# Ledger of designs, part 34: VHH binders against Type II restriction enzyme MwoI (mwoIR)

Target 1, 363 residues: Type II restriction enzyme MwoI (mwoIR), of Methanothermobacter wolfeii (Methanobacterium wolfei) (o59646)
Amino acid sequence: MKNPKFTENQKEIEKEEFEFLQKLNFIIKESLELFNTNLKNSMKFINYITLPIIMASIESKSFNPFSEIIEKHIAFILNSKMNSLGYKFLPLGYSSDLTYENDNSIIHIDIKTANLENPSDFKDTVPLGINQSSYPGVLDCKIRGKNIKADCKKIKVYPNIPTTYNNKLTITNALLFIYPDYKEIIDEIREDYIAIRELISINLKDILTPIEGSLEEFLNYKPSNEKKRLEPILDNIVRGYFIHDKLRHEFSENVEKDLEEFEKKIIGIAKKLKEREIKPVAILSISIPNGELAPHYDDEIVSGKSWGSSFRYHYKKSGNSVFKGLDNKASRAVFLHINKEYLPVLKKYFDPITVYELTEKRL
Below, E stands for the ipSAE of ESMFold2; O stands for the ipSAE of ESMFold2 at other seeds; V2 stands for 0.75 times the mean of E and O plus 0.25 times the DockQ between their complexes.

## First folded at step 16 (VHH; framework vhh_nb_b201)

Design f5 (from e4 with S106Y G107E; at its last look DockQ between E and O 0.55; V2 from the best seeds 0.00; counts 0 for: pae E 8.5 > 2)
Fold by ESMFold2, look of step 16:
Structure f5 (fold): chain B 363 residues (1-363), chain A 121 residues (1-121)
Amino acid sequence: as target 1 above (363 residues)
Amino acid sequence: QVQLQESGGGLVQAGGSLRLSCAASGFTFSDYYMGWYRQAPGKEREFVAYISYGGRTYYADSVKGRFTISRDNAKNTVYLQMNSLKPEDTAVYYCAADEFVKYDSYEYDYWGQGTQVTVSS
């Protein structure tokens, strides 16, 4: 039994993927100081975004409050630098805002953030949606420990991204930013926020009178078994009061006192967020294999947690994270930045740790 | 004072075997990736194999299946078992150490003095 050899076309695909990975790595590594400067500029305005961060944290098990800010700053850097290298920004609407075109390729770049306390999001693997890969994944129809299993050997998870666009090669990359968890900062105020929502809910009579029926009946209406109407109304009142200075003095004196106390807590959290180091623990740059490279990466591109609707690229599976068809055996997954204070923790999750090093070269 | 000292090189007939050793001192051996490179006459230095601190291995295609890298953290030593040797394996073999894998940059923190391996036909 012998492994299939790489075709000439597959070797050319990997050469183009490697060449782009090197360009991307250079751009990001050269731009780390600008990224840090831009991020610090956003922190000047932390007082204005702290409440939205708190509200977003209620809707997730784990939350990086800076993920959207990070994505926007990286996108700005990439758009500026990619244009200077002959790439045209080309959003396609379904995959990512970071889509680019040159003469030979259509480039998809996805920015991902992960919390250090949730290793399933970054350890040896990167999660992908069906819009973030062109490589068909292995569909895992067997669930260990359950009595019902299916054999789907003939079926793969088929992505939405084609292997080419009008003969231009699809190249797909991920930039993975690993951060410390911010749980202790957010947990401090989460219970207080929930209590404020309840306080507003109890006192809605001060500001809301339905035309028909009772206020209680109006607020409890839901087309499903959830209280749908109440939740958006409470969040709207929170924004109106704390961000827009509306509805002030429309509640009773006791309610207003509690709202002002919570406002002081928001300010305190803003100070803690501003003081928190927002530098990543690590930045990992990943070249995701094109689907034309099948079957060479079949062991590494598998169905994700939602069988048939997502993928995972196991960039450490099969022994190495390399361009398997290239003579140089360069890594497909390289670190662009490592905070050395976290290196012992990172070595628990990554073996090997492959780094990109800047080299000066006249081009 | 970091030191890497190779041993076990020599002359061997084609098809034979050699086992190279690299004794390390002056750094925390268990925290380092260890590798072997070789340089044949008139050629650039080329990658042979590496082993992570956790024991994961990688090999150049030209030696895969014939060479085996291993490490003994208690002895601060890395080994290269070379089987089925060919004349093309003739080179000076260097031990290298780094906190990271830098294969695509070819720069390691520390290098040994080298040991000659000669395979005659």
Scores: ipSAE 0.013, ipTM 0.521, lowest interface PAE 8.5, mean pLDDT 79
Fold by ESMFold2 at other seeds, look of step 16:
Structure f5 (fold): chain B 363 residues (1-363), chain A 121 residues (1-121)
Amino acid sequence: as target 1 above (363 residues)
Amino acid sequence: QVQLQESGGGLVQAGGSLRLSCAASGFTFSDYYMGWYRQAPGKEREFVAYISYGGRTYYADSVKGRFTISRDNAKNTVYLQMNSLKPEDTAVYYCAADEFVKYDSYEYDYWGQGTQVTVSS
């Protein structure tokens, strides 16, 4: 089984993908200062969201406090810049994070964040949802230490994004933001938060008595998991006390002292989060091959563990990630930003490190 | 101050071999990507090969299988072994260095003076 040569149409597709990648890279690289400014402005309010971050951490949720902020900032930047280049925003989006069109193409951009401590989310690969590619993936089945290659390689998994729409070429990209792990900062306060919730629970009677319809009466009236019904009450008191400055002096002086010490820890954690590097460790820009380029990327776009419900683009499987049909062999995966303090770690995960640089800065 | 000095160029008959060397100073050699470019008269400078700090090698299609890039970190030197030389390989060969590879060209921040390679028929 031999791979065919690129057709002229496939070369034109790669040329258009490369040209858009250059536009996207320029927009994001030029806009890094605005991104940092907007992020710093949002950090004025970190005190108000630090308790929600701590609360979420005990429920095993994501610890990247900047994920939503990153997506909002990138959407702001792209919407303004893409419009000036003649692209219109498509709110329906075909289930992509950001979708645009002009006369010739429909652009899909998906924004991803990854924790530096979890390299499977970024090292030589990017996960793709079925709505984030137009390239049919090859099914790669593994069964408990054995790979079933023959039957699975014949199976194509078709994504939801078409290769063209209304005679417009579909172009798909990912922007991958790699952040340091914030878990260690949050972990140092998690046990204290659990202790504070228990302290409030033990002392609830100080607040709820003497109103009629006490907590005990409510629990007796509708028998169920008592702890399940108590958690919303505790969460309400935590929010009232620490966010809304309510319920002060409703507890004994010893309880108030412990609550005030925890409040100081919340403020201290917020300060640590503000002082941590706001800029990501790295920003990786990825051009995802269009489905009309099959079979040239079949070895790189696979659907495995999810059995056809998602893909991975292994952009380094055949060596350096390149536009295989272009003479220049330009990279499909490039760094737009590198925090130099993390370069030794990045060199462990990436070799080579391929970068985009603005022409103006070299002159 | 970064310095790159090529050597080993010269005149060679088609089918012959030549080994280029590039001595480097002014930076931590083991942290840099090293490469070779060439420029024939009337042509634009073109990529030939590079070698990463971790030893991964990459070659232009026109030289793959004939040229081998290598590095000696103890001597701060990168080499280009050129075998089965063709008249089309005639050019000035430039050594290059950068901390990173550029995404749409293998243009590097630091360049040597160049060494002439001439392949006669």
Scores: ipSAE 0.235, ipTM 0.667, lowest interface PAE 4.4, mean pLDDT 79
ESMFold2 (binder alone), look of step 16: mean pLDDT 84; pTM 0.852

Design f6 (from e4 with V101I; at its last look DockQ between E and O 0.73; V2 from the best seeds 0.00; counts 0 for: pae O 4.7 > 2)
Fold by ESMFold2, look of step 16:
Structure f6 (fold): chain B 363 residues (1-363), chain A 121 residues (1-121)
Amino acid sequence: as target 1 above (363 residues)
Amino acid sequence: QVQLQESGGGLVQAGGSLRLSCAASGFTFSDYYMGWYRQAPGKEREFVAYISYGGRTYYADSVKGRFTISRDNAKNTVYLQMNSLKPEDTAVYYCAADEFIKYDSSGYDYWGQGTQVTVSS
C-alpha cells in the first residue's frame, strides 16, 4: 500500500494502545468466572424482578431484559480492577461510560450491547457516540446511494474526546456484548401486560374512592395525551398489587381471577428467563484508534448520516482489524468469550474469529 | 487424535518451485484455519500464510506474490505453492491448524512434524 508512513510518535501511540488492550483483555477474561457465578446466584431471585423487567420492556422494547444489570456489574469489576492497577476514576460530563487516568494516559472504556439477530450493530463494526472516540469521522459523500468521490468534499466530524488531555495520551476502548434475542418471550407477555392495564383501567373506581367527583375531575384534565396520563396510575396499581400485595380482594371476583392468571404467566416467564442463556453469546474487546493516527484509519472511522449523532469504526473494512503501525500486526478487535453453542451463527458473521487466550504474558 | 502430516519438501535451486502438502485428520477440517509456518536454524518460527474456513487468505510480506496457499476440503489437505524460491526461504516448514486465529498473530494449537525445504544458491 502507498499510505503515508507512520511517524515514530504514531507508532508509540499504537504501542500504548496495544499494551492497554492486553491489560483490559486480561482483566475481563480473568473476571468471567466471577461474573457468571454472581449472575447465577442472582437468578435465585428471578421471581422478584420478572415483573419489573416486563414493565421496563414496554417503554423501551428491549431485546435483552438483563442488559442494564450486566453492564452495571461489568462496570463494577472494571472500577475495582483498574483502581488496583493504579488508575484513578475520573467522572467527566460528556466522557465515555468509564474514564480513568494514570501518570501517562486517560482511559475511556464504553460498554456496548448488540442483539445477535441484528448484525448491523456488531458485524465488523462498532457504533460510537461523539464521546467515545478521539478520531475524527469522515463523512462519506453520497448522492442518493451513489458514492461520488471524484468531486466530493470530505468533511471531518470532530468528536468530544481530545487526542490528549494535558499531555496525557487518550486511549479509547469498547467492550461489545452480543446477546441472544429474547423477543418471542417478551412480546407475548407484553401484550398480556397491556391487557391487564386495560382491565385495571375499566375497574379503576373500585380502587380509588371518588370524593365528590375527584376521580372524574382528575381524569378530565386533558394535556396533550389522555392515555399517557393514565399509564403511570395503572402501572402504580400493578406494582401495588403484584409486588406489594396491596389492593388484593378489592376488585370483583372475576377481575381477581384474571389478575391471578396473569400472576401465573409472570411465574412462567421467570422460569423461561432462568432457563434461557442470559450471558452474552460473545464478548468483543475493541481498541479504537486515537485521532493522532489520522489519516491511517480514515477509511474505517466514518461519521453517520446524521451530522453529529454517531460515528462507526468499521474495523474490518481494510481487511485485518490490526494495529497498522505495529510490526506484530496484532488485532484491535478480539473475542474474549464465545458461547460454543452459537458458534455456527457467529461464523456467518465473522471470518476470521480472532480470540484472546491467557498466557504467561498476563498482567 | 489430531494429526497433520506434511510432504513435498526437498532440495531446490534458487528460482525454482516446490509444492508442500499437509494431510489432516482427527478434526472437522472444513471448520479450521489452516496455516504454514517456517523455522530456519537459529531463528524463531515465523508465519508464512493462512487460509480460513471461508477461504480467506493472508501472507507474510516476505512471501507475498511468490507463495499461494489453498485447501481442498474434500481431501482434508492444505497446500503451499512456493515459486521463485530464494536461499532465505530455507527452513523447516510446519503445517498448523486451529479453530480460531490468535489475537497477536502467534502460532496455532496443532502442529505437524515439519518438512525441510532447502534452497541452494
Scores: ipSAE 0.328, ipTM 0.723, lowest interface PAE 3.1, mean pLDDT 80
Fold by ESMFold2 at other seeds, look of step 16:
Structure f6 (fold): chain B 363 residues (1-363), chain A 121 residues (1-121)
Amino acid sequence: as target 1 above (363 residues)
Amino acid sequence: QVQLQESGGGLVQAGGSLRLSCAASGFTFSDYYMGWYRQAPGKEREFVAYISYGGRTYYADSVKGRFTISRDNAKNTVYLQMNSLKPEDTAVYYCAADEFIKYDSSGYDYWGQGTQVTVSS
């Protein structure tokens, strides 16, 4: 395909996107101190038994236990600062979590977290939902490992967000927070959590007697054809026993002893979580191309594995992703924060590492 | 104590070639991004090319396909091979180094003294 030139309108779109990237990066970089203070306050409560139980019940290996805490604190700080700059918070139910309006633009900001030891989540690419971009994604019409493909030239992943709202330009930015692996903390109790579920299962007759039918028949029922009734009951009993102090002394003495040993492990995990410093390894700010910039970013915005349900922005596919229509070729992806302890590892994943330089002249 | 010393500039005919060199000292060369910028009389300094510590290269559109940046970590030297030179390439060429790339691709913290390249018709 030929390389069409940028139209004047497309160049103006990129100027607006670049201007917002600079403003957002200034806001976030100036706010990092406030973020750390607020995060420390939340950590005063991280050792409560509730969080370790929730963590143990979640089956994802890449779980980041702090992602919701981080997102809430950044959202609070960003909402305050954006309002002071003339952006009005605009809650839309079908878009990114952080949406703002000014005279010329509708701004979508998506906060993402990634585990440093799972580079597919952050290296060279960032995932996009259909509610997180206005740029149509290219379908991946090949089946990996097979000689089967379709010609999908005329079909794209069409996003939920329009390129404009009533003549206001849609601008999308991702803030990617990369954290160290917390897998070892989660793994410490996961085997024991499974063992406790099994222990409760074989002793369930102590606390649950069916009115009709057998206990085994009751527990094996599959109301949704996906999960037996037993599974949510076991999780409920774990929560009742450990979080709510219910069902104590309803099991035999030996069962109760095993439950108490698991409780000691939960308390130990909560203490380890409290002692762990919660700092991002890196913070990456990424300007996502507006859909009116098609086809200039078609090679970078590609459908995910599920063919049309999501896509990824490959922000390093041709080297550094830049504002292709701007003369200065500014980077669309810049680092706002780098923990220097991790810089050697980051250099293996990111080349080049482009940084934002804070200056009062830019705001 | 960082030093960047350019060499290889001069006068050439249009269509000719030059190879610029920049010898670096005062830092761990293999950890730094190296680049070339140029400044014509009366104009702002502009980006030409860079090469990362991992060997990735990037070029300004005006020189892509004609210029090649490379590095020799054993000699602590970065090179700019300039082929098919045009009168518009006439400028002072500066070697630059930084631990990071600036986000608008506009500059580095450390600069050489510059070497004049003049392309005659």
Scores: ipSAE 0.214, ipTM 0.653, lowest interface PAE 4.7, mean pLDDT 80
ESMFold2 (binder alone), look of step 16: mean pLDDT 83; pTM 0.846

## First folded at step 17 (VHH)

Design g1 (from d4 with R56E; framework vhh_7ubx_2; at its last look DockQ between E and O 0.62; V2 from the best seeds 0.00; counts 0 for: pae O 3.7 > 2)
Fold by ESMFold2 at other seeds, look of step 17:
Structure g1 (fold): chain B 363 residues (1-363), chain A 121 residues (1-121)
Amino acid sequence: as target 1 above (363 residues)
Amino acid sequence: QVQLVESGGGLVQPGGSLRLSCAASGFTFSDYYMTWVRQAPGKGPEWIATISYGGETYYDDSTKGRFTISRDNAKNTLYLQMTSLKPEDTALYYCAADEFVKYDSSGYDYRGPGTQVTVSS
C-alpha cells in the first residue's frame, strides 16, 4: 500500500500550527529579559521559601526546586502578551491551564521543566498528559514482553483535548525548560529534615498530651501506616516552629539544641540556593501535531510508560522533526535559548540543534 | 576571514557521476553543520543535504540514495558524491555553514560562490 498523502485540510492545519509557533517563539524570545528580571525579584524572598522547598523535596529523585516559580513567571508573561497576538484567555476544564482563543483557534500551551541529569525527560522527546495533546498515542500492545493476539491497532491512548472545538482548530504547544540539577544542594539537607521529623515524633509528648487515652490512640483517628499517619502533624509542627516561631522552648533542652542546629542549616541552604542563580540550560519550543494529522505522526506520538494514561511526542525520532505537510521544512521543535556555558553537554544530546533567532540578531 | 570554495563541477552525461568539494577556512570546521544547496536558473534555492559536526547526515527526498554528503575534518573539506545524474540535477551547487541549524531554512552563517553542474548529452 502507498503512504497516505497530506490532504489539503491537513496542510492548512500545519500552516496554522506553524504560524502560531512563530508567534509564540517571538513572544517568548522577546520576553527573556523580563523573565530573568522577574525571577531575580523572586530570589529576594528565598529566605522565606527555603523550608517549604526542603519539605517539598523529600524524595531522592532529581528535582528542580524552582520549577513552580519558573512556570508561574512564564504563565504571567503569556497571559500579559497573548492579547497583542489577538488571543483571549479561555479557562477550560480538562485542558491546559494556559488556554486561549481567537476567531479560528483554541490554543493550549504547556510549560515543562526538565533536569539536565535526566535526559529521558528532554532528549528528543517530551512527555505529555491527556490534557496536553489532541493526537492519540499509538499503543504498544505487549504485556511484559509477550505478544498478544488482540487487534491493538484499534485502541490508542486518547487525550481529553479534541482536534477542534466547534469549528475552531485545536493548537497545542509545549515550552520545555532544561535546568541544571539542584539535587546536591537539596540532598545535603534532606537526611537532616528526616531526622528532625523523627526527633519531633519521639518527643510529641512534650507538646501534645491527650486529655484521655494515649497519644497513639489520638493520632490514629485516620488509620494508615505509622509513618504516613504522622507526617502531616510532624510537618505542621515544623512549620509552626521554624516559620511561625511557635512551640519554641516547649521541648527539652537537648531537643531544642538540635532544632536550632537545623535552623542554621536551613539558613545555609538558602544562601546556596541564592548564590546558584536560576538559569535555564536551554529553552525549547515544541509544536505538537493536531490529531487530524493522523496517521502522519503515529511513529512519533506513542504511549508513555503509563499504559493508557500518558504518552510521549518523540520530536526527533526520524531525524529533524518538521512540519511534514509543508514545503518549507520548518522545524516543529526549536531552541529559543541556549546557555553557551552548557553547549558542550547540549551537543551530546542534540543533533541537530535548531534555533530560532530574532531578525536583528541574525548576521 | 571565512572562505568556502567549491570545486569539482562541470559537464557530465546523464547517468554519470561527479564529486564536489568545498574547502573551508577561517572558522573551526569541526564545530559547524555543513550543507549543500543547489539553485537552477530562474528557481529558488533547494536544500540538498546537511552533515552535522557528529557525522549525522540528512537528505532531501529527491536526491536520497543518489547523493552522499561527507566531511573530512582533518582537511577542512566537505564533499558531495553524486551518482546517477539526471538533467534536472543541473544547477549551481554551493556549500554553506551554520553553527546551528535554522528553524525556517531562511539563511546560513556562511556560504560559498558555488560550482556549476551541467547534466546533458
Scores: ipSAE 0.247, ipTM 0.652, lowest interface PAE 3.7, mean pLDDT 83
Fold by ESMFold2, look of step 17:
Structure g1 (fold): chain B 363 residues (1-363), chain A 121 residues (1-121)
Amino acid sequence: as target 1 above (363 residues)
Amino acid sequence: QVQLVESGGGLVQPGGSLRLSCAASGFTFSDYYMTWVRQAPGKGPEWIATISYGGETYYDDSTKGRFTISRDNAKNTLYLQMTSLKPEDTALYYCAADEFVKYDSSGYDYRGPGTQVTVSS
C-alpha cells in the first residue's frame, strides 16, 4: 500500500539515469549556437515553404509551423554528438525517435514540441507514447473522482519499451521545445487559403475549356469509394500556380487579381514568420524513470484520458521532480534554454524554474 | 551592488525561538527565489527552505514544521521564523538569491555573509 524504500539496484539505476541526463544536457547546451545557426539556414528558404506549411496546417490544424524542422535539426545534432560519447545509433522498430547504445545501456530520446498557449502539453508534465517509456502507467477508472463501474480498479498499462535489453539498462529521455503560439499569423491566411480553393473550384470551367477530355476523364475516375476527388485537383492547381508559375493567364482577369493578392499575402506571412524568430521559448530535458523503479513513480506516470493508448509523466507531483532515490536531489526536469522575452509567462507556468548551467565536469 | 544582509541571530535557549531577517538590495527582489541555508563548523552547507517569487514554499524534511520561510516584497526582506530550537540547529545562517533554481542544488547567484545562531544554555 505504501512505497517501500529504494533498493540498491534501483539507486544504481537512478545514478545511471542521472549521469546520462548530465551528458544529454551538456550536448544540447553546448550545441545551442549550432542549432540556432542551422535553424537560420532553414529560414533563408521561408518564402518557399510558407505555402506548404499553410496547406499542411489545414490538414493537421497545426499552429506550430516549424516543429518538424526543429526536430530534424536536433536529431542531426544528437546523431553527430552521441558518437563522441561512445554511443552508436541503433534504430529499433518499437522505439523512440532516436535510439542509441553503448556497452551498458540503450538510450531512447524523444523530441517533443509544445505550443506555449497549450500548457497541458508542457506544464509540469510531458506526454508519452507507448514507445517512449519503460515505466508502466496507471489507468484511472474514475471520471471526476467517481468510478465508471462499481468494481473498477486501477489498471497497469504496460509500455512497449523493456526495462533492459540483454542486460543493458534502458534509459529514456524527452527533449521538450516550447514555442510561441503562431496561431494569429497562421489564422490570418488560413481563411484566405480556403477562399482561394473555393474560387478556383468555381472557375474550373475557365481551365477545362482548353483541356476538356482529359480533365473530365480524371474527375470521373473512381478508384474506390473516394468522396473528395476535387480537393487533389484544387491543391494541384494551387501548387502549380503559386509554386511552379503554371496556369498563369488561364483564369479570368478578376480571378487572376485575387490570386495575385493571395500571393502577396503568402509573402507577407513568410516575412512575419521570419521576423517572429523561431527560437524556442524554452528547452527542457526530462529524464523518464525506468520501469524497474516501480512503484516509486506510480503516482506520477499515469495513463491519459485515452484509456491506455498513451501516458503522461507528471514530473512535479507533490512538489518533487527529482531523482527520488539519490541523496543529492537533482531534478529530473531541467531548463536548458530560456528566452528571456517570455520569462514572465514562463513564471506563470513553472515554479520552480530549474536550470542547467555548464560546468567543467566532463573528463 | 547586490547586497544581502542577515540579522536576528544570537544565543537562544533550547526550545526557544528566533526570527531571522535578510534585507536585499541591488536586484529586483520580487523576481527571485529566496533561500535560507545554514552551515555548522566542519560541515557542508545545508539547505533549509526556499520561497518562490510566487510565494510557494519548499522545505527540507528535517526542519519542516519548526521553521517557516516568508517574504515581504514591499520591504525587499526575507524572513525565517525558527521555533523549537535544538542545539543541532547551531550554525551560521545565510540567505541566498537565485533567478532560477539550480539543477543540481549547487551554488547561488547571490549570498549574504550570514548571521550566527547558537542554541545553548
Scores: ipSAE 0.275, ipTM 0.691, lowest interface PAE 3.5, mean pLDDT 80
ESMFold2 (binder alone), look of step 17: mean pLDDT 83; pTM 0.818

